# VHH binders against Testicular acid phosphatase (ACP4), part 3

Target 1, 367 residues: Testicular acid phosphatase (ACP4), of Homo sapiens (Human) (q9bzg2)
Amino acid sequence: LPEGPLVFVALVFRHGDRAPLASYPMDPHKEVASTLWPRGLGQLTTEGVRQQLELGRFLRSRYEAFLSPEYRREEVYIRSTDFDRTLESAQANLAGLFPEAAPGSPEARWRPIPVHTVPVAEDKLLRFPMRSCPRYHELLREATEAAEYQEALEGWTGFLSRLENFTGLSLVGEPLRRAWKVLDTLMCQQAHGLPLPAWASPDVLRTLAQISALDIGAHVGPPRAAEKAQLTGGILLNAILANFSRVQRLGLPLKMVMYSAHDSTLLALQGALGLYDGHTPPYAACLGFEFRKHLGNPAKDGGNVTVSLFYRNDSAHLPLPLSLPGCPAPCPLGRFYQLTAPARPPAHGVSCHGPYEAAIPPAPVVP

## First folded at step 1 (VHH)

Design a22 (framework vhh_7pa5_2)
Fold by ESMFold2-Fast, scan of step 1:
Structure a22 (fold): chain B 367 residues (1-367), chain A 123 residues (1-123)
Amino acid sequence: as target 1 above (367 residues)
Amino acid sequence: QVQLVESGGGMVQPGGSLRLSCAASGFTFSSYAMSWVRRAPGKGPEWVSTISDSGGSTSYADSVKGRFTISRDNAKNTLYLQMNSLKPEDTALYYCAKVGSDYYEDLTGFDPWGQGTQVTVSS
């Protein structure tokens, strides 16, 4: 209660459990893949539906005093990437967030909640068109050619050679990224109780996780982490802040924006915030931005609104409260703007992108 | 194994047309957006066009917009690129690529799955 009332929430969450994106050539499960994954590779599983439904129930409990018990289009906006698993994840989440039907409405059970999306190649907010961004490729090349990256790659030469032999997968050209694909397949199989091959020991999985962390660091971390963020996670961070600014400036009834996305979305956003912890976000991981009104006494540093962050990466535990580096929670909005400015795209724009995705449209006027 | 086999390239005069094909196997083709990416001699990869999983939406690089048309046949697991009014600048090795949905494919940039098909536009 020392903080003022919650006025706006932005949530970014990863889709739920899915089938592997691909199999490696010597995968012992490849010939029964259609039996193991009846909905297809990369598709949301029943477990993924359950994880998202549970996240939705968590969010309902957390925001019970803030959100109406019934869905109202003027209060909540949901945006997803254009993938079956993220769209289905959003729907499952919403079923948990809005489980109660209006008692006076016999059609309440048939009331769908709209989930908005944009074409994959145009999604500069939740996915990053890296393939069409020459400047980002230059920044990534700089990171992969750096001594730290090359020394680590040299140190893993024997490991990667053995991985190539056991998987039958060529790692030539991009060994760390291709090793990540092996890790993804193994983690999906392990999550579904499938036996891993004998060579995929806990030490092998740990090394693959370290390889993944180094490669992720090259994409969202130093060198030039702020410039990388301006082309990636900083776009989403800027949109979240701009959405709140619009809501406050225009007095809109919008209370919550939900983004259904990928591990890469959360990693890039964590990079922009300086909060990447070396770990890949698990299925249904959720990063929340909570904006609270500071009533009565505005601070000298512009503290009429504060921002608090939480990260929920384990359904068995309470969410982790996070602090922006240099601003312990609750962080005054003015200070939050100042500290994140280098990672957000400048007003004059950046190389590679045309106009960024516009702010969400204004909510309809409440009658 | 994910396999993408590009075909339909060749030599044409400026103003000519070619239709490229990409035969996909080893994944559920209808569940993925697909792209065409090209690499000109001595240059890095350039994104050309993308089509959604259903074929309901398409996008194009400014350099090819109005001249190229991307399409797909999910029943045949095949991606197409109809190239009209070809220019010398369109000379490149053309690859089809599965659009990524997670870390590796979102952040790694261009990683061709096949050998590509060569398009040469010269007089």
Scores: ipSAE 0.011, ipTM 0.445, lowest interface PAE 9.0, mean pLDDT 83

Design a23 (framework vhh_7pa5_2)
Fold by ESMFold2-Fast, scan of step 1:
Structure a23 (fold): chain B 367 residues (1-367), chain A 122 residues (1-122)
Amino acid sequence: as target 1 above (367 residues)
Amino acid sequence: QVQLVESGGGMVQPGGSLRLSCAASGFTFSHYAMSWVRRAPGKGPEWVSTITGSGGSTSYADSVKGRFTISRDNAKNTLYLQMNSLKPEDTALYYCATEGIYDYVLGSFDYWGQGTQVTVSS
């Protein structure tokens, strides 16, 4: 009621279900991997396609009054990381969002929808090449030197030694991160109905989940969470806000920007928003930014525009409405800018990679 | 399953050159970005260089830019690092590492091998 019509949407979603990217040396399933994964390791599965088609259909229903029923390049921009699974996820999602453009349409026509990408090592927007960022590594080292992190690591010394023996993996160098990667492999196998090894008991999985949460906290949480965000998820957050600003300022017909990415992308973005919930985003999880015009006033340069957030992490339930800390929904755009400023890169600052890339490619009217 | 084997390290004088190699197996090499990472005595890991799966794009740490060249041969599943104008500060154990094998990677590498030692001394 007090909120006016939707004027712009930005969506960030994780790819769908995939095959394991690699097996560990003592993996009981490694000898039959080609039989279990007909599309290949690391590739989007049929279930992953289904999840993305379902997400697309959910988005079609949610935005039926807002988006044209057919794809229009002027209204929707799709950007993906340069991974087969994210590119295919974007295409499957679009088949659900724009069924008339899908292969085998009733008109016996296929109207392909462009999905834009950049090389992985250069993807400052969705992958945040933090390994090439000395400042981010300093912040991460500070987090690993914290008493909480070190105390937990010491407490898990025996567990990590046993994990190394069970998996055959060396945990040297980054023990918590490597243990967390074991959890990802086990969860992937469990999702496909494969029996877990006897050593992967519920207690072992709980400990691996705790290790995962601590490692995520070191990357996106205290200390200096805002500065970490400026180098990672804050870049994407800034791009989303800048996209809306340009659309509004130039009167562009663009209605929606879609980002097909990874759990790490969503985690970094949640960190920048102060909304990390202690859980890894599941397959096809979607975080949405909805910009609405307040009734009776034009949407111009932040004037009477509000921002609403939603997080869809379970297809069986309605999306979770989220509130920015300190700004209950509906959050005025000006207040949203003010509260997120510490987590976004400064206007005259330089990131680890120089100026960050624009979130929307240049169009005839976009700078 | 994923295996990375580094080679080509050794002792050289300042200003010298070395070429490091990394033999990769257990994954579709051409589909993943590859990196070189080094660890100097008493220091943490330092990222050196990355090359995209196709080899179409490369990036370098400021400390090595203009002196090192990363390359790959996808037909041989091999990553290379050509190191020119070596300095004492380049003394480290050099690892090759995979990127993008796991989706959840926040500033970490998926796999790295045992490493190959590079020592630059007069």
Scores: ipSAE 0.000, ipTM 0.297, lowest interface PAE 11.3, mean pLDDT 82

Design a24 (framework vhh_7pa5_2)
Fold by ESMFold2-Fast, scan of step 1:
Structure a24 (fold): chain B 367 residues (1-367), chain A 120 residues (1-120)
Amino acid sequence: as target 1 above (367 residues)
Amino acid sequence: QVQLVESGGGMVQPGGSLRLSCAASGFTFSDYGMSWVRRAPGKGPEWVSTISYSGGSTSYADSVKGRFTISRDNAKNTLYLQMNSLKPEDTALYYCAKDHSGYDLEFDYWGQGTQVTVSS
């Protein structure tokens, strides 16, 4: 007995493999960085392009019966943060999702696919607005004052001092964030077959991973995880739900919205859903929202809809089905909306993003 | 500066036909997809039909499939909606809408609307 048809999909994915964001003063590879990373720090690698092309092919296969084989402007909307790596990731993904529209396709079939973006400083939807939000700073400080956070930080005092000596990097002011940047550099180097320094033992890497997890937990987790989400991932969650609401309310032909973003975007969204698993999303990780029509009578029932979630974090494995806490998949849309309400921004609350929110649908103009 | 002017509405009996027109100005009409949206008395807006920038693809709400035809004339900057086999349920104010190219699936601009009343 088949469930009702898929009616709308929202996808949020991390960019592909990139060069390290930064080097540190004592990095043994710093003198040859331009040779190792010819496109520059933070730039998408050939492996990153391959990962996104593969994700696009996976999406083509998954949505073969739902999505037209050719790109149609009215069916698909693509939005990226304003970073070379996320814009390029979106383009590589689209080459896998719409092969006939890719560069090099027959002239008569080739069509460029628009990828929309906004300046980083104005990106209220896909970027953490930490610095411009006094309330978020209060919530973050509250998390850092928690006994567990303080005890862990105190326990790492000796470790962080040794890390400063090995790297030549000052950790003063932002010890966990700066330690995370060291881990990022080491992980990028290891992924590209470069030897790690002798001091970067498995024990050191394990401790850096624990530091990273604590830092992430402070930003998206308890205490007051729902209120933190209202100022971050809840904005994106609200936009996804608002997009579907608009599609259904107006009967729009739009089938898919794709968001090309960062690990921080996925972590904030996972936090808003209560689904953070303690791990950083890998390159090309994809979180999907699938909206399906119930087989009931649409005229009588208003077109009953369910929401299913999946998380694809390993191309060698099938996507992991996810369940919203308190609502096993497929979750009725009304219940999904009710359960996520505390994590979504209130219409009349103090906004860290100014008076206009991209997640709030504009009312149709009716004379 | 952007203007959308709808016309062709009126009163018609059930089973009758009407052709709506929308004259567009203030933007490059051939670069944008166009839609028809209607609002029945006391109800929210309902999308009726969409046509791509070239006219190469069209889509329709289930309630109007087989009865309504959307078309465009890019040389005249005009959008059309041919409405056949009209029903009392089609009574509404009909709006011409320009696709939004910026953010989150919004219609960029709406016209003033043209009233269609189906009654006997």
Scores: ipSAE 0.000, ipTM 0.328, lowest interface PAE 13.3, mean pLDDT 82

Design a25 (framework vhh_ozoralizumab_d1)
Fold by ESMFold2-Fast, scan of step 1:
Structure a25 (fold): chain B 367 residues (1-367), chain A 120 residues (1-120)
Amino acid sequence: as target 1 above (367 residues)
Amino acid sequence: EVQLVESGGGLVQPGGSLRLSCAASGFTFSDYWMYWVRQAPGKGLEWVSEINTGGGSTKYPDSVKGRFTISRDNAKNTLYLQMNSLRPEDTAVYYCAKDYEGYSDLPDYRGQGTLVTVSS
């Protein structure tokens, strides 16, 4: 089903495989953690490098006719959160996307490619501004007070008590978030072939996954999902649309913007699009926005530009084509803009972001 | 009801100057980015200039950069476009537009526009 020519691509991907973020007191592997994870907790593993290199090679193949084989500063912009694992993921991805620019290329023509970042506390684009946003905390509190959330929490009282006993970890204050951290550690260990403790049965892992899904739903879903999006994923969505707008308006040669980020970044963006599927994005998951322009009829809305979405969450399978609710692909840009408007911050800004900061993109790509 | 009323267009010789005005009503003018867009005979809409809420940030395409200046007076709810060194290719109907949703390249333009004709 070939469409008109590509004019712009925006990619948002999760970092590759990493060491666990934390250990828990009763973790049978905690005493040998330095041997198992020589680079440290939360750090990108060799498998994570491999996953990103593979994603880069997939992107090279997909955009071979669109993107120059050599890296050109004017064609590609890469932005990462300020974490070692996301910065290293971006570099590994670029080694797959531009093999001639990679260290150890066959022709010894290695050339470094810039990856841009901002301090974590200032990163309103790719990180949730949770700590500094009282309104977002109010919306999250409202979600936790909902009958569905409270009923589920009551149903897990026995499970959570048992989990505290087995892990030695107090869940007081943030039971679902702290339970999710245990799940993260167990899943990282399982992915690396480490034996799980006897209490971490398939049923326990399934319940922890359900707890994780409820926690995610509280952050990006109802009630007031659109308002939550305006404070989170809607900011990134607005920046993607604004970047394309600027490229078209100024006739820039920029072809691709890449964002190296986290599962929470993808979840917030999926929430803003109405496309959250109940699952955490796996390592190296990639959500793509493809802008195509038909040379046919003159149009007021972006010159007959259409937007197509894909989600690649399994390297063994073809990417999943996604459709914005109410606009099957290829979606006209004007319609895409209209349908996503409730989830994007208004021009005057929203609580926590101020009108001037929300109106001006955080990192202008144009000189 | 949102209204944008453009004025200041007319016939001018190549190399001449014109100042366009846009009177805004029905919304909080100081909360919105504002734009000038134009439509030449037989062509589509072309973005001409952009200004942020406070007036401190402005942008132009290469075709008008150095010749056109956008400005705003939030106290008077008025947007301006100063056009210098006008060329025959600047002949178009000029529209004042606001961005109601924060998307800078899909402005909500209104009114009849104002015709600028550059001819010798």
Scores: ipSAE 0.000, ipTM 0.109, lowest interface PAE 19.8, mean pLDDT 81

Design a26 (framework vhh_ozoralizumab_d1)
Fold by ESMFold2-Fast, scan of step 1:
Structure a26 (fold): chain B 367 residues (1-367), chain A 121 residues (1-121)
Amino acid sequence: as target 1 above (367 residues)
Amino acid sequence: EVQLVESGGGLVQPGGSLRLSCAASGFTFSSYWMYWVRQAPGKGLEWVSEISSGGGSTKYPDSVKGRFTISRDNAKNTLYLQMNSLRPEDTAVYYCARDEDYYDSSGLDYRGQGTLVTVSS
């Protein structure tokens, strides 16, 4: 089936490089943390800004024939979680995507680009609702009580005890989550050229990565992966599809929706698509949905549009084309809709959330 | 339904002491890392202390280290901040915050109304 011209794009990307979220008691760098991270823990670094600017430049090149060279409010909508690092990541990305609107351009008038957000506690679209949803908590508990999860946790009893000794951190109550935080701190320090403590060998880092992968699998994978998706990544997937449907139905000029978010957002979305690859999305990782007109006769189920997916997880390489399980590219929109239906929330809503609406603002500010 | 209610703020003279409390409800308090953050007039949010879920790990920035002590009582769902040797620059609204523990989205975004601390003679 021949692919035609691009008509709509939805992009979901992780913020750029940041300072560690936390430290641990025996961290050799804890006393100089304010010097190493002058903007504070969890804050976007200069490297994070560069990564996002580079992603923006990549997107400009990819969509040069599709997007206007100047930012136009009617063509692009940007939505971020309410975190400094995601808001700043969106701004840096936009500076790369729309260089004509960037601050400090000597010949161009600077014009700021709006980035929309909602309070963190109300963000059902881009946040992983693990503890705010009782039903999701039950599904997670079921996954953690599964034989495979418990056997792995028991196998790591000695490792986790040694980790407590080395870090001075208690893992009691939530061992895998606490171990993940240790890994996060070590990976941030390594990324910034800081020496790791002697106990943080490649074998230790590998085990921590395996612990993280198991915990992620429990959050977005079996058992009952589709029901988990309905409460998490399926909400965002449904919003993306609903946004395109509204643009097409109403003949809106909107070409692109951008979501600035977290690794958990991408993981939940990958889970809903059946495309989780066992790896944590790196900084500035981007998952794209590209809607194209189908050339030739209209597709089955009343459409002539196809959906293509790409995942950019390494700036040194071309994006990875992805295929929805059961629908090789180019996937007809009707088939894409049918195959993803079990992972998307139903119209009546689900146990923790009511009916969902598209993320596009209802009324454009145009006379 | 998550609620964090800070209390214990007030007016104190330089060199004085105050103890802040945070009453938590609507979640399993004993499972969360907790934080104290403050915002001085005309300034941004500043982290002032953190404590692990079991209370075994605590950390402070150099600006308050040796003067402030964070603690918790999991049986009472209450977080505390003992503030000694207070300085005029400690004047701020103090907030208690919960770590949501959503991997990369874990943050200090769940906070209550705050409690005002004014250090002045």
Scores: ipSAE 0.018, ipTM 0.342, lowest interface PAE 5.6, mean pLDDT 83

Design a27 (framework vhh_ozoralizumab_d1)
Fold by ESMFold2-Fast, scan of step 1:
Structure a27 (fold): chain B 367 residues (1-367), chain A 121 residues (1-121)
Amino acid sequence: as target 1 above (367 residues)
Amino acid sequence: EVQLVESGGGLVQPGGSLRLSCAASGFTFSDYAMYWVRQAPGKGLEWVSEISPSGGYTKYPDSVKGRFTISRDNAKNTLYLQMNSLRPEDTAVYYCAKEGYDFLSGYEDYRGQGTLVTVSS
């Protein structure tokens, strides 16, 4: 048997369905936005709650033999970015993962689960504030000045001019990012059954998706993809590995760490793993790291733990098993460390934001 | 840290004028497009105006076009909104905002604390 028992799990998931982040001047739904989105722009919808409850139920089923049926502080740690939608997503997910005990008094069955967060400006782990990182800005500039990037941008000059005309939105300054905002608004409206304007044809949506893919590629791909990862998704990857190392070294009872975050968090992490598939993670997409005791000889395999990855991007289908490039699942932990080392922050050398921390909750008090 | 501090709001009669200011710090101001957004009591956030990094291009929705003028002073890291011919419908908290979509910084605009503008007779 190549795999033994599960010993640790790290999960990174995107928040559920939300209202659009913005409107554009000629948006036909602009005047009724407050009626369509009563909680406000960017806020989690009822559908978003449903998606996260469903993901939680999926995780309960997947880890039924591994996790206690009741929440235990020493077994599970939950960390979210400081956004209403990610905090609410975490709570909805947990309601699915740890369903309420049998009916009784409200006080007897209510057991809130802590969700930890840090201010957005300080969130080096899940938000990656790249503009406060001069080195990352330099790496991004190199990518945008590349011939392939400039050629594509020139090819879209006519498209972007027409987009400005139809939306009433100026694309000056950040054309690809502003085009992405238009795409986000259109996709949110379509997901909620709202008619798209006539100019938003399938060809327009395909071009906006291509623009989005180019922008994402510049941020997490060549040139110097590994160095970009060291300043972004590699920080989170390093924290996941460090959390497992601490659990193993200290014999902690911690079984699962959950990160409630954004599509950009998943994209940066996929970039660090060499696993970006050209697509934006959908609402409630979940990337999982599963650490298992390998029942082989430790001297032969370089260690007795393996890492397996899965990506769940469609609730109608089984999760996609993923393999780290150069290490088919189950990947020995030592080999996983070796292959991901170029994408993780170096032990020595200058880092953009200083030392990086992994958050492990304190052990419960035992009298 | 990105900081945006709005000022200049207050009570004004219909037809009056106000000039809003936004002091920016914690980022290279001249590298970013800036904009003003507002939120009326009990309503959602509404885009009011935007300006390119150089200040050479500006954009307005029809609701304020011809009445509001956005400008910036890159040497002083300051954004301005000149509001003329104010109407009761312009009553809102006004926020200055920096585009926050750096892909990896998330898809949210950074905004300040806001400044209240009340247009009332």
Scores: ipSAE 0.011, ipTM 0.313, lowest interface PAE 9.7, mean pLDDT 83

Design a28 (framework vhh_ozoralizumab_d1)
Fold by ESMFold2-Fast, scan of step 1:
Structure a28 (fold): chain B 367 residues (1-367), chain A 120 residues (1-120)
Amino acid sequence: as target 1 above (367 residues)
Amino acid sequence: EVQLVESGGGLVQPGGSLRLSCAASGFTFSNYWMYWVRQAPGKGLEWVSEIDTGGGSTKYPDSVKGRFTISRDNAKNTLYLQMNSLRPEDTAVYYCATDLEYGSGSYDYRGQGTLVTVSS
């Protein structure tokens, strides 16, 4: 059956460009860090604002025929993690998506669009407390004890020792995580035109990227990738599907749900979908779920709804269409449910998170 | 919402001991790994210790191993760092921290810090 009109969209995007999360002891730029990053470590930069405005404008163009030109609370729900950078990213994105809501009109009252959030420690939907989950810790331990992981780590023993000497950082405890943190700082500095230290050669950056990919693979990939997903990205995937089911069942006017989050959120979701590509999602990367009905069937007839995925990881190029493994696009909703079931938490919940946040789109407020 | 409040810092002679405390609130403390990190004058942030959710697994860098002991009391939502055989190079602001994101290495939440000065 041919693809019909769009009926619902769920978007998950990474915050824009930010300051490094940390500096290392031998960082040649540490003395001027407050000048380079006046808003502080981990804070959204002007470039990050620009990236999110651009993503918002892309979304406006993509959904011009679907979304009203002005923000309507009954059509769009926005949810962010409780971080300055994600909240600000959501606001910048919305300024691009709904330019009429921007306070650029000199006579207009400030037209804010609500961005919903929850305390980070309680955010079971977009910030997974994976290190505080004993079962998830066991699954991570299995991954780190795998022969492939151990062989790679052994091969990097000399590299990690040299990295400690060059940075002054102790990598003891979490060597791959701390090496990733060095990579994060170097990439932030390079993106802002700062000279990298001589030891940070292209070979060093490639090795750090490989270390990062191995660490990510351990968190979202084999072994037991589906069980890891049930505790992490599968919760978000389940919420997205549940949101569509509610919209369809109740005939709600809700057209779009937007999630402003982190690279870890996108990685966990990609893991749940079997779509992790070995790369960290760049700033303002966006994963989209597009629900379409076939012509001739009402939106409430779920048998003719299809799900299409796209991943926008480069603003210079068109979004990448993605296919769920075992279901070429457009994937029938029923088949999408069947194939993702092992990665989604069971109806009775999962032990580490208890009752999880279902991200229910709010009903229109009645005064 | 999430708050970490350190205490117990002060001036101590080389070879002395101090016990740092961190009162946690605004999150389910017993479900999170906890860390101590420090920043010496003019230097970057250095990881000092970590402890798992139940207190059964702890890790330390060689610079403090055998001298420092991390512990936690989940009933009181409190993290501790017992520091023995203190050296001048241990002089730093000590932060209680938690990492709410896998692979981040960010120590996403830190307290205001408590100053430890080791000097005669």
Scores: ipSAE 0.000, ipTM 0.318, lowest interface PAE 13.6, mean pLDDT 83

Design a29 (framework vhh_ozoralizumab_d1)
Fold by ESMFold2-Fast, scan of step 1:
Structure a29 (fold): chain B 367 residues (1-367), chain A 121 residues (1-121)
Amino acid sequence: as target 1 above (367 residues)
Amino acid sequence: EVQLVESGGGLVQPGGSLRLSCAASGFTFSSYAMYWVRQAPGKGLEWVSEISGSGDSTKYPDSVKGRFTISRDNAKNTLYLQMNSLRPEDTAVYYCAREYSSGLYDAFDIRGQGTLVTVSS
């Protein structure tokens, strides 16, 4: 039977296209970087604005019957990491989601929508301070000491040496992370039509992508993927589920929570769900959680609610429906809770992060 | 070998002051943003301050803004935290951390054992 009406949506999306995060010493474009990237390194580009406007329009169409055509504070909550690119991505997305439909004067038509954020170092929901967590360091060390990781790293010794020579960049300390940084710069330059240096052949780019995938797997995958998730993506997953629980129990009018974040946010969340596919989420990629009433099949202690997941990683195609391992869509909420429990922090929280913030704004305080 | 060695912690009375130091070695200090983070007994890690590689930009959370000042001496490879008007709730182990060039996780690279600051009468 068809699923019943949508009651709540949580959306997590990556910022749009940006300038490279950094240059490297022997970058042929380093001296003209200010001309190529007038807004600065790491900043959202015009293409990034376009991608987010398009995502917003997609969301407007998808939720036309569910969400009011006008922004209402009580229906939608928007939370971003504290980066220019994610804050601007949220604003561009909202311009697509809540287009200016009514004619009027410029002043009358300008209706700002609040985007909430917290300092990046304190952002336990979307930016996970993994490196400042001693327990996460131990879990990461365990992953880097695994035979498969060490054998791959040894196999790339010659490649990394050549990369260091070509870029002028020291790989000391975090060779795979710094190699990823080089890949990021090259991919950004290629996406904007800039010539790549001769050494950056398709084979070099392919190897850098493999290095990136291995390093990402160490951070969000086995061993101890569930415990890693409890310190990272499981916090966000827990907040999403807690948001719905609170909306349902208190009868709140809140329909949608939007999170403007990073590829790392989506990767950590995919890890917590057991859905990491070996690929970095593209710009404006969106992972959606849709909570629906289960039509015609009410269940005790489950509230007859199901959770459906979608992943939109290509604007030219329909979103990919995703299934939680062990729970084919549509997944009953109770079963979703049970299967994700190992990846979510326990009720009393975990060490390193203290209490977690709720994504839902606090109940209104009587003046 | 990257090393960060914190010092300067100790017992201080409420309203007192302390200056923490972090000696950095094994990398080009001036090329990295630096941070102070702390962990109070029974609590999670809390960001305390941030300084750019050049020293031109600093940031603080509201909990310490106006009381704490981060600074650096790039010629000496040393990071400092001047803490004034200390409160019992500032009691914590303080760590210095280096900027980490990563797209996946937060920019804190903690290497040292930290320095304990106890604010009590």
Scores: ipSAE 0.011, ipTM 0.254, lowest interface PAE 9.5, mean pLDDT 82

